VHH binders against Bifunctional adenosine 5'-phosphosulfate phosphorylase/adenylylsulfatase HINT4 (HINT4). Designs and how they scored, part 1

Every score and structure here is a prediction.

Target 1, 146 residues: Bifunctional adenosine 5'-phosphosulfate phosphorylase/adenylylsulfatase HINT4 (HINT4), of Arabidopsis thaliana (Mouse-ear cress) (q84vv6)
Amino acid sequence: MAGVNQACIFCEIVRNPTTTRLLHTDEKVIAFQDIKPAAQRHYLVIPKEHIPTVNDLQRRDEDYSLVRHMLSVGQQLLQKDAPQSIHRFGFHQPPFNSVDHLHLHCFALPYVPRWKAIKYKSLGPLGGFIEAETLLEKIRPLLSKV
Unless a header shows other numbers, all headers, positions and changes below count from the first letter of the chain; antibody chains are not in Kabat numbers.
F, E and O stand for the ipSAE by ESMFold2-Fast, ESMFold2 and OpenDDE, each averaged over both directions (binder to target, target to binder). V2 = 0.75 x the mean of E and O + 0.25 x the DockQ between their complexes.
[cut] marks letters that were taken out.
The coordinates of atoms that the task and the answers printed are left out; those that the model quotes come from them. Centres of patches stay.

## First folded at step 1 (VHH)

Design G01 (framework vhh_gefurulimab)
Fold by ESMFold2-Fast, scan of step 1:
Structure G01 (fold): chain B 146 residues (1-146), chain A 123 residues (1-123)
Amino acid sequence: as target 1 above (146 residues)
Amino acid sequence: EVQLVESGGGLVKPGGSLRLSCAASGFTFSSYAAAWFRQAPGKEREFVSAISSGGYTTYADSVKGRFTISRDNAKNSLYLQMNSLRAEDTAVYYCAADYGSGSYWPTDEYDYWGQGTLVTVSS
């Protein structure tokens, strides 16, 4: 369709991080503070590769390793910056994500203001927020049958 | 500088249709989730519908199946197609945009708000 805008704000940060202070960068991911933090600390870890949502991840070693690496980066940052706080890590499942580029939310609690906890609630079988460890179990490579 | 401007409101009879528009300026609209809220006389502002930057949509139960939210990022515009209008849909309709948290949830925490456009459903 003519005039369709396909710009992704997180891909733009990957291409041109000059306006965004990076907390971490490596070959696969970058990390930065959410521009509208929902907690005492609110970091995002994103892959440099454009992966739209958690539903685009498969039960394969590449995807499992990527999510493990994202979680590791988030854990290291919060352990350094807020070691005595309770930490929470997870993803919004569609349709609840506002940016269609995979991003791990890394929180040092409490949520600020407290009502923001609603945005990061699991909705059970309806979806909502999924904890990083729960996603890792879901995309764990299939075991060989005997 | 940053503005959201609604248009398309008016008077319509029950069962009629209206299309609301919201023109965004002064920011990168394509990067934001956007939503419609409404406020009827004497009531709190309530969520109507939201759309993510990538086009995922959600609707309040009261409007599901009757209203359709859409966006045109090339025109920096948000739309609400309202069909099968009822007297209870009478309200000022507000455009809103949210950014940064990775979630568009049906609450009042949106970053930018328009001034509103009046929709009256009456005989």
Scores: ipSAE 0.000, ipTM 0.223, lowest interface PAE 11.1, mean pLDDT 80

Design G02 (framework vhh_gefurulimab)
Fold by ESMFold2-Fast, scan of step 1:
Structure G02 (fold): chain B 146 residues (1-146), chain A 125 residues (1-125)
Amino acid sequence: as target 1 above (146 residues)
Amino acid sequence: EVQLVESGGGLVKPGGSLRLSCAASGRTFSDYAAAWFRQAPGKEREFVSAITWSGSTTYADSVKGRFTISRDNAKNSLYLQMNSLRAEDTAVYYCAAEGDYYDSSGYPLYEYDYWGQGTLVTVSS
């Protein structure tokens, strides 16, 4: 069947980051630079746990806390590396992602080259790229306060 | 150097079926997202279908339910199964692929790095 026996490259990076320089690592996530940066800075924050896409997230404390933590790591890295730039954080919604392992894109704008901006356009309720804050509101649990 | 070579185009009657193939050399399909585009005479190139390296798919509304994109990693090939063909499907069909291994798809809004030469599909009675 198509796709059923493909290895996850991001799971391999988590297990053995041989050629990938990690910008951050903790118990839950790792962060590294995108291999094909689309902006002055382009970082990826991924969970160590294999979660395929944003569609696999639910209104649960565990999922909400994970995405919040991913965003926090991305914000900390860009504040350190590009404090004067405008920062943007979000996810590609399926089928627009190339890797089925949840990953937060962290950009220090502008996009380079400029036309790469079209790749990361939000189409609102129609899909495309979803801002991290929008995803957090979507998966916010009723019983969670923060 | 990455090369994509399409095959399987030809003349087919309305209501017929055709399977297009795209063979990659210089890079494995399992490493990147891939797509099919088409261009009819006098028109701009339009999106047909895409598949991520993990197997997630998307389709243009005009072909949804009739066309199926698939990949065979062992053969390093991408396919487009076209059923219930219509005269409006007449076009040169292009295979396109993102060159890099990590997330760089952003499809259908992204510029694909690699393109084949195209294969002509003519649907006529």
Scores: ipSAE 0.000, ipTM 0.153, lowest interface PAE 10.7, mean pLDDT 79

Design G03 (framework vhh_gefurulimab)
Fold by ESMFold2-Fast, scan of step 1:
Structure G03 (fold): chain B 146 residues (1-146), chain A 123 residues (1-123)
Amino acid sequence: as target 1 above (146 residues)
Amino acid sequence: EVQLVESGGGLVKPGGSLRLSCAASGFTFSNYAAAWFRQAPGKEREFVSAIYSGGSTTYADSVKGRFTISRDNAKNSLYLQMNSLRAEDTAVYYCAAGTPWEYGSETSDFDYWGQGTLVTVSS
């Protein structure tokens, strides 16, 4: 944008993966530990493509498949690293997102310290944190008429 | 050495405006979320506004529509434009910077803090 020259820290990690220890990398996403973990395990899964927020996702196959793949990666990592913990997956909805690059939070509970739970609370129609499965239902592709 | 230095505070009449600045040094400012907090006499430090590394902004309900947070990464600077100032805006204003991808409304969410600049709204 002509009026706003912003640095995207997650785009930088995608461009230079050696700056961050990656837990996963493939053609579409990378995963790494949150710099300030809020739980026993706190991983982030991000698309290599710059998508700012959940509000930029539409009911279409490409967006649905991407989010489903992000969730699958997060689930596989936590099943390997914390199989006995309760797992939680979701996104901060604007304006509560910390970085304007889509990122899935993957938690092995409990939250540490306990007050961190407030950052990841759903506010229903008002927004806040949205569970990954709830987001998938919201962006599920609609039937096309041919 | 990491430093955040606030400036621009002063005495202003109700309805007036002030622009606060925060100069960052000793780290790559563009990688950090940054925020303004304030502390009025006898009160706890409260959240005012935050700007993420990506440019998204949030505001406390008490300042929405009156205050505007902005940043200039080339100058390693954070700003708070304060308009329509009220007596209840009187406080020491603090600049804060957090981890690269975490911000919040709690003081513990930010790793770096300035010394504060006093804003007094009074006739």
Scores: ipSAE 0.013, ipTM 0.269, lowest interface PAE 8.3, mean pLDDT 81

Design G04 (framework vhh_gefurulimab)
Fold by ESMFold2-Fast, scan of step 1:
Structure G04 (fold): chain B 146 residues (1-146), chain A 122 residues (1-122)
Amino acid sequence: as target 1 above (146 residues)
Amino acid sequence: EVQLVESGGGLVKPGGSLRLSCAASGRTFSSYTAAWFRQAPGKEREFVSAISYSGSTTYADSVKGRFTISRDNAKNSLYLQMNSLRAEDTAVYYCAKDLTYEFWSGEAPDYWGQGTLVTVSS
C-alpha cells in the first residue's frame, strides 16, 4: 500500500492501544481515561466501529442499542470508581468535537479546574454538549410501545 | 523531547499577507489539537486560532475572516495564513499544543514554541 490510514486517532487506539490503558473492552466498545481529564474522573467510551459524530446516528435499533450500551459501560465504570460523586454523561455535537469518532464523555464531578465546565455546556440551537439521555430520546426508534 | 519551531514572521505593510509555519515532532502533534497564540508588547498572550486533528477550526473574533489555520498531519506542520494585516496584529506569534482531544482558549497549552515576530507597520 502507498500509505497507512491514520486519519482517526481513536480508530488507531482501537487497533493498537499500546499507549492507552483500557478501562473496558468488549465486542462493541472500549473505554479509557481522557488524556487530560476535565474532572475528578473523565472517561471516554467509544465504539470500535468508526462513527464520526452524533449526526451520523439515526432512529434505528442498531444505533439506539449502541448508544445505550456506551452509556451503560460509562455508568458501570463511574459507579465502581466514584460511587459517591455526581456523574454526567454526554457528547459534543459538531463542530465542537475535536475527534471525528463518536465518544461519550463520562464525568465524576466536579470539573477540574472549574472553568472546564464551559467546554461541556449545552448551547441550545447552536449545539454544544448533549446529555446522553437527551440523545437517546432523539434517536429512539419510532416504535413507542416497547 | 517535543519541540515546536515557528517560522515565517517578518515586517509587512498594512493590508499585506504572511504565512506562518510551525514544525513539530511526532504523534504528539498529529494526535491532538494545535493552536496559534500571540503576544503584543506589554500585553498577555492571547488566543488566535485552533485546529483539531480532524480539521475543525475556531478563531478569535479579532482575526475571523482574515486568518486561516490549517495543518498537515503527514508533515507534522501547522500553518496560519494571515491576510489583510493591521497594525494591531503586530505581535510575537506562538504555536502551541494542548494534550487534550478538545481545546479551549482559556487553557494553558502543554507545549509552546519560541515564537516568531510579526510587525505590521508602514
Scores: ipSAE 0.000, ipTM 0.223, lowest interface PAE 12.5, mean pLDDT 78

Design G05 (framework vhh_gefurulimab)
Fold by ESMFold2-Fast, scan of step 1:
Structure G05 (fold): chain B 146 residues (1-146), chain A 124 residues (1-124)
Amino acid sequence: as target 1 above (146 residues)
Amino acid sequence: EVQLVESGGGLVKPGGSLRLSCAASGLTFSTYAAAWFRQAPGKEREFVSAINSGGSTTYADSVKGRFTISRDNAKNSLYLQMNSLRAEDTAVYYCAADIYPSGWYLEEASYDYWGQGTLVTVSS
């Protein structure tokens, strides 16, 4: 019988982006359009390294720098592609993420169709969608740990 | 002020080689992402190749294995070595730079600075 474990689809896109048009690539991340866009522009920025979720990020410079870089890439893409739209950036926190590979959602609003907005609501302390800037504060490095 | 100036274009026979240069003033290529795009008569501008500040490169499928992008930081210049040229490579070639230092984009709209272009004609 065939094995039951599934490979990470985003890791496969990193290795072989054969049917995925890349909007950006560099040594750390790639960016592409979401397969089921929830807005007029809906981009994903993912690290080439497999990091399953936001819960796998720690308060350390490497993680903080990675998320900041992902946000910078998303901001630059939307500034060029949709400069007059309102932009929103964030992550789904488990169990609401659809793929266990860290991915930043980058939106040029409004959501299309409008009811998709509910999928990207923050639930405050209860979780849900987390804004990229909020995540950066959460994982900000501690300068004097011992 | 920022200026990108291409040179090295010309007439070449199929199977020949040509080296394009792009000289920058007002910006330093080592701190920017840089790319080559081309536009054939009656067609949209298309991506050819890019290099980021870290030295990572990418190529359009149509030119992989034939073209090589490189830069010389001391001369503040970007190059495109074109080998095994085909009639389909006939186009005006443009140098472009993006302020994002570690990344590069495949879309022309993502680039901030552009040169005037240099014509490459491949014909017998």
Scores: ipSAE 0.000, ipTM 0.128, lowest interface PAE 16.1, mean pLDDT 79

Design G06 (framework vhh_gefurulimab)
Fold by ESMFold2-Fast, scan of step 1:
Structure G06 (fold): chain B 146 residues (1-146), chain A 125 residues (1-125)
Amino acid sequence: as target 1 above (146 residues)
Amino acid sequence: EVQLVESGGGLVKPGGSLRLSCAASGFTFDDYAAAWFRQAPGKEREFVSAISGSGSTTYADSVKGRFTISRDNAKNSLYLQMNSLRAEDTAVYYCAARSYSSSWYSPLEEDYDYWGQGTLVTVSS
């Protein structure tokens, strides 16, 4: 093992998913179940490229389309697996993320046990959990001035 | 050791009714969500109905309005009341249970940890 990126557990899953059952894989992302699910369905959608956190995303087409695609994958999986549940999608903002590889949390609510909801609460100016749609607005590409 | 045992299957005429029972042993049923699935000869297994630990229910479109799922946690049992039976309802009916969450159900067979042996329901004249 050499270098910081080689220490990333999610990069290892991307490179060799032998022990992790993938719910989705394509050119840009993979999806799998969280090992410590906080709801009846708790999926993670991650980019194959190493992006450490939401703070590393910029207001540009590439980043916006990636997050849009991640959300779309999560929505399709939960609509298939939990069509009767209320769905929630979002990211932990640093320092509250447990892994320095961008990952979208996809929940079929309610949280199990119910008090796990506190782990996914927005902390306002202090950060915490950010809804996927809120992040998309923050990184929406700026129109060029002409 | 977890076991699910179905009963109540049999031969019934179109338009008739049957009630299936599923007896659970080796665990406390109220910690589990439960479901009924069925498989007709030569076809894949399909979802029929599910119930959460709290009693919330869901039904496949093909049985909605005709079938009613219920549970009795004190008797460690799951039921399926089948009314207005059709020839298309002929199948082996399976009871299934999952321990992931009692607060929610699932229509997906891959989400269920425990399965019964099945009980045959034949709808014919």
Scores: ipSAE 0.000, ipTM 0.098, lowest interface PAE 18.3, mean pLDDT 79

Design G07 (framework vhh_gefurulimab)
Fold by ESMFold2-Fast, scan of step 1:
Structure G07 (fold): chain B 146 residues (1-146), chain A 125 residues (1-125)
Amino acid sequence: as target 1 above (146 residues)
Amino acid sequence: EVQLVESGGGLVKPGGSLRLSCAASGRTFSEYAAAWFRQAPGKEREFVSAITSGGSTTYADSVKGRFTISRDNAKNSLYLQMNSLRAEDTAVYYCAAHDLGYTYGLFQDSEYDYWGQGTLVTVSS
């Protein structure tokens, strides 16, 4: 069986993690350094399940829990590796995402080189970068405490 | 802009070894991701191996355990050590590099901005 996501580079990393230095692995996600870091630390947290983009997430406990877990992993890694830096967490919204596999960008600022900050700005109505906390509010289940 | 020149191709018997080199000139090579692709006559160009600016490597299943990719940033060079060569490895081998706008499409030839001319590897008895 060839699988449904043959062209996905992140699915390849999930299948063959020995070729990539993993910063974290568990039942749901893996984390590794961005191949072209845009900041002093630039980590990616991805689900092992192939979810193409933030637009494929819905207001349901499973999706909300997954994104919360991804954020938690990113926060723990940057607290360990860059505790004195300012941290940012977020996603590129389509069509601005580089890979069609959900991935959380985790930055220990500043951006390096400085001009890379432009890639991670919100474009308002046109989309662009969405902060992880903003995405969590967007996909929060309808009944948050019942 | 960067220019890539491959060398090291040739005729070798099955089970033999070759080391391919790719020399980069122009911009600083250390910032690039780099890869080897190959194309056999009448076939599509296929991924062989890639190495990131940080040194992480990946390999096509057909070459795992036989080929080793490496880089020397001080010499602006990329290498492919090819061991236990098979007739199926016969192809023109291309060096490729990806610039500052890098994405994670290491397996897709369309992701690479700079290409060498290619070097022929023939594995024959």
Scores: ipSAE 0.006, ipTM 0.182, lowest interface PAE 9.8, mean pLDDT 80

Design G08 (framework vhh_gefurulimab)
Fold by ESMFold2-Fast, scan of step 1:
Structure G08 (fold): chain B 146 residues (1-146), chain A 123 residues (1-123)
Amino acid sequence: as target 1 above (146 residues)
Amino acid sequence: EVQLVESGGGLVKPGGSLRLSCAASGFTVSSNYAAWFRQAPGKEREFVSAIYSGGDTTYADSVKGRFTISRDNAKNSLYLQMNSLRAEDTAVYYCATDRSIVGATYEFGHDYWGQGTLVTVSS
């Protein structure tokens, strides 16, 4: 269930977009540069509605479509701004997320400085960073007849 | 030494047009994010329009369809074409940029600002 949280920093950016430079805006999401970039390009794509974490997403069409749209926006931005770089897209799973507002990290590699790669490492079943495609498989809608 | 010099402001009637210019020296506009902001009397400075390193543009909802941002890399200049001007467009307009080619949060990313140019829309 999504909403607007008055205490959330990212909800504040959504409410007052003039306080930050937006790389993208549409009906559902905005995109902007991470305040502490960890790579040559480090963009964040966030939904306008407050969804705290990936754990708040369900196997339903609305959530699946939102994440697909976020990924599409991130891919388009990096293909435009860094077409020669390797791109990586994913989310920090709780408790490793820094802000409780769903945000897709979009990287044009390499990480800068290189040790920041450890912060975005997948820990498998233990959590950590989850690739966007892996999250999409986890929230793929179930057949309505099953 | 980095300098941004705005020009083109003035008095114009509602429905009129103005073209603002921002001449840059000491850095290259084409390799950087660049933006226009404005501040109306008694109000906070607000975002108007931006152009990104890759050429994409964005606009505040209040000016979308009326204003056009552009740049001329050969002249190292940024422009704002303002059409269908309204009384509420009256403000001092500022050119801004930073060293980041991807943009940044408003409060931290604008390394360089011009002095501003006054636009007054009045009958």
Scores: ipSAE 0.000, ipTM 0.126, lowest interface PAE 14.5, mean pLDDT 77

Design G09 (framework vhh_gefurulimab)
Fold by ESMFold2-Fast, scan of step 1:
Structure G09 (fold): chain B 146 residues (1-146), chain A 128 residues (1-128)
Amino acid sequence: as target 1 above (146 residues)
Amino acid sequence: EVQLVESGGGLVKPGGSLRLSCAASGSTFSIYAAAWFRQAPGKEREFVSAISSGGSTTYADSVKGRFTISRDNAKNSLYLQMNSLRAEDTAVYYCAAEVSDYYGLEYTSPQLSAYDYWGQGTLVTVSS
């Protein structure tokens, strides 16, 4: 056998959230706290549909609307739970993601412990962490001429 | 998941040296960041040194230049070479580990809360 074959734990949470308290649920996404929080608030927003990574997103309205909706949910949750904190939102780009199910990290900064900030660093052309707003610009649908 | 067992502690005179070992079992050790912490009698547990999966090291100011942390992934082991030992180095020494960012995103942390796996501790006494 080649490597470790693991089931998608986030698909399992979508199907059966018995061990996970959901902070939000709607037709498209759910949100919950990361099991190993890297900040005072560390939420994950995931689509109910299994989309493995940010590389599976295209410049089309459906994908753009999904990511925008995920960001909106994360922003609303952190504004409610940590309104005085600086908020950061983003994704790990392959191969640096730990779970092959698209998930938006939502942080109320600072990172705790603060050295965990390096886990969420952008590596430029090598990838790493990508801010949600940066991803939205990358997948923004082509605009028609005014 | 990993289990950690320390060894190499003992009694040593001031100015002496000791090498502590920590044997890891369970998961592939190479994907773990690892650290040494110590707790002196009547004090809180404090950071000593850490090493990332890629070999980057961090040291507490009190031990920098005297202690050297190293790892041997083939032997699933973590080491702490302690030189120029002082009476204030007397403590129970603990090894600790956390799953590292094995895709080239590395970090080391001096905070207790960063580490999920801990050894039983080994006593180091520096006295005449």
Scores: ipSAE 0.000, ipTM 0.124, lowest interface PAE 14.4, mean pLDDT 79

Design G10 (framework vhh_gefurulimab)
Fold by ESMFold2-Fast, scan of step 1:
Structure G10 (fold): chain B 146 residues (1-146), chain A 125 residues (1-125)
Amino acid sequence: as target 1 above (146 residues)
Amino acid sequence: EVQLVESGGGLVKPGGSLRLSCAASGRTFSSYAAAWFRQAPGKEREFVSAIDWSGSTTYADSVKGRFTISRDNAKNSLYLQMNSLRAEDTAVYYCAAGEYSFLTPNDYTEGMDYWGQGTLVTVSS
């Protein structure tokens, strides 16, 4: 109906997760396995609120707390499910994102097959993949001015 | 559960070097963020250095350029190489580890789930 994002597949999973096993759900986020895993473990953590991309995040407490919470959920899941693996967390920056709904990639390495590592590389000034900690630093709330 | 045991502390002269080691028990150390803290007599515990899952490091301004943090996941170990030591570096040094990779200076202490017992470093002539 009107007022819902019918084109967004992740919004559909939030509303009706009948075919998707949720690894985590709370008032703000859900987590599930990527349908085409690029590593031994490949989880996605998404906000229930529709935020299209990392470029839609502002230097404000709400956005910072949300991304921090997403990272914490991803870390807890991989620590439980793949404690012996090296973990990596990050986002695709536009135009490299496949879905216009903010989603944190959580990997238990290695990438499978190995060439998929290229898909998740930072491209420097061209953008590409941004690590979650780097994004948090960029959206850190500005100090109040007197 | 992770247990941390520090070693390598001792007496060293100003300008000298010392390497601290932290041995982690448990199969999950490679997944943890890890850090060094120190506490001098009568002072608050202060952050020294941290290393996250990706190998990204951060240092307190007081130790930048002199100290180097590193980890060896195959040995479940964390290290602090301390060079150009000063009298003000005298403190008990603590190894710490947290299950979350998100560690900012404001969250370092709060993000640490496991702490070692400490090792004393004395810088004196």
Scores: ipSAE 0.000, ipTM 0.106, lowest interface PAE 17.6, mean pLDDT 77

Design G11 (framework vhh_gefurulimab)
Fold by ESMFold2-Fast, scan of step 1:
Structure G11 (fold): chain B 146 residues (1-146), chain A 123 residues (1-123)
Amino acid sequence: as target 1 above (146 residues)
Amino acid sequence: EVQLVESGGGLVKPGGSLRLSCAASGFTFSDYYAAWFRQAPGKEREFVSAISSGGTTTYADSVKGRFTISRDNAKNSLYLQMNSLRAEDTAVYYCAKSQGWLRTYSKTAFDYWGQGTLVTVSS
């Protein structure tokens, strides 16, 4: 709506990490706690490169490796910080994403408060939340013919 | 922790063949690019070949058509089949693991390296 010109807030965190306490940083991704946690633990893992949504990912080795790496970072953080909790990892598919910068939600359950669970519900073919493993199958690179 | 162990190096005559192996442990091998680099005496470590988690391969121009990279994710192993070897292929060959998301084959994109295996091509 209208000609709104807004910088990506997650790109701002990448440029100025001092504004946010980082749980992880490497050459490709950073991880931090969601500002409005929806669970006992709620972490976000984002690429330093601006990729707007899951729909911008292609069946390429680079995209597949990025999502695998994001998942690995999230799994390691929750295993360290909440080893006894059930963990859940996934992405909001457009238009349900709040920020147009790819971000993996990493949850140590339960959701707090309980009704937050509805926000992270899969809507099947209609979209909504997609589990990280489901996204990986969707973007699996096509095999080259021998 | 993370380990990469190369084997298969040796002395071979020009025109000969050699197969290098790399055994990976301490990480989920199938999730990462794996690569071969080499370093000749007095030279910088240079890229030879890389293979994605899904099996897509890339080769340096100097080895295209002569070398073949492959992987066995079930065995956590990386291989380099070297054919039509030349004196200029003489180097220590290193196995490398990518940091994760890989847009470049620069050595800085790789976080773990093996100890190397020596390949000598001479008459």
Scores: ipSAE 0.000, ipTM 0.121, lowest interface PAE 12.9, mean pLDDT 81

Design G12 (framework vhh_gefurulimab)
Fold by ESMFold2-Fast, scan of step 1:
Structure G12 (fold): chain B 146 residues (1-146), chain A 126 residues (1-126)
Amino acid sequence: as target 1 above (146 residues)
Amino acid sequence: EVQLVESGGGLVKPGGSLRLSCAASGRTFSNYVAAWFRQAPGKEREFVSAITGSGSTTYADSVKGRFTISRDNAKNSLYLQMNSLRAEDTAVYYCAAGPSLEEIYWLTQPSDYDYWGQGTLVTVSS
């Protein structure tokens, strides 16, 4: 048997999106609707390259540009599909992520059902959900040679 | 820890129907993605169908419209209803359980699943 540590559902979607209608695809990312939406709109934006979690991102131009691009794609999709709604973008930090492939949650609020809001709360020192803008600040590249 | 045992395999005529069952032992089976795979003689193991803990389903193109996957979490059981059977459906059918997911998407590769049953043979022949 193969272990769960070798499974990657999102790499499978990148390779063969047979059950998933893509909302966006480009050289670096794809976007699709979460199969169990937690809000009026619930989209996922993932890199085609396998990056397990937000903890695998470093303060470098490549990682910063990737996350910024993921956010831009999510923002454009929700502005098109739900312009009147409040939008929220973020990541689950380990151990709260369910899939070890970086994925940005893009919500057009409200959460449905309302109690799903608890799943996407920030947990202070324990982490939990991190807003995309907060992550970008954490991985912003250093301006000096080290 | 999950242990899976398949049953319901047998000999059936082309055009017939058969229902496979998979019994799981373990207290958290309802939280796992569950799937059916099959392996025909001389071929690699192929994906048939999967179901999430919440009941969302997906099917391989070769079985869409003919097979139905279902689960009963209260009985810790997974089922595959097979209709309009063809000679090409002859295979050993395996029950598999994957990781506990965020109710997102299905695993379609054997390597994606941690727990496997012994298999049950389905022969479609007259």
Scores: ipSAE 0.000, ipTM 0.111, lowest interface PAE 16.9, mean pLDDT 78

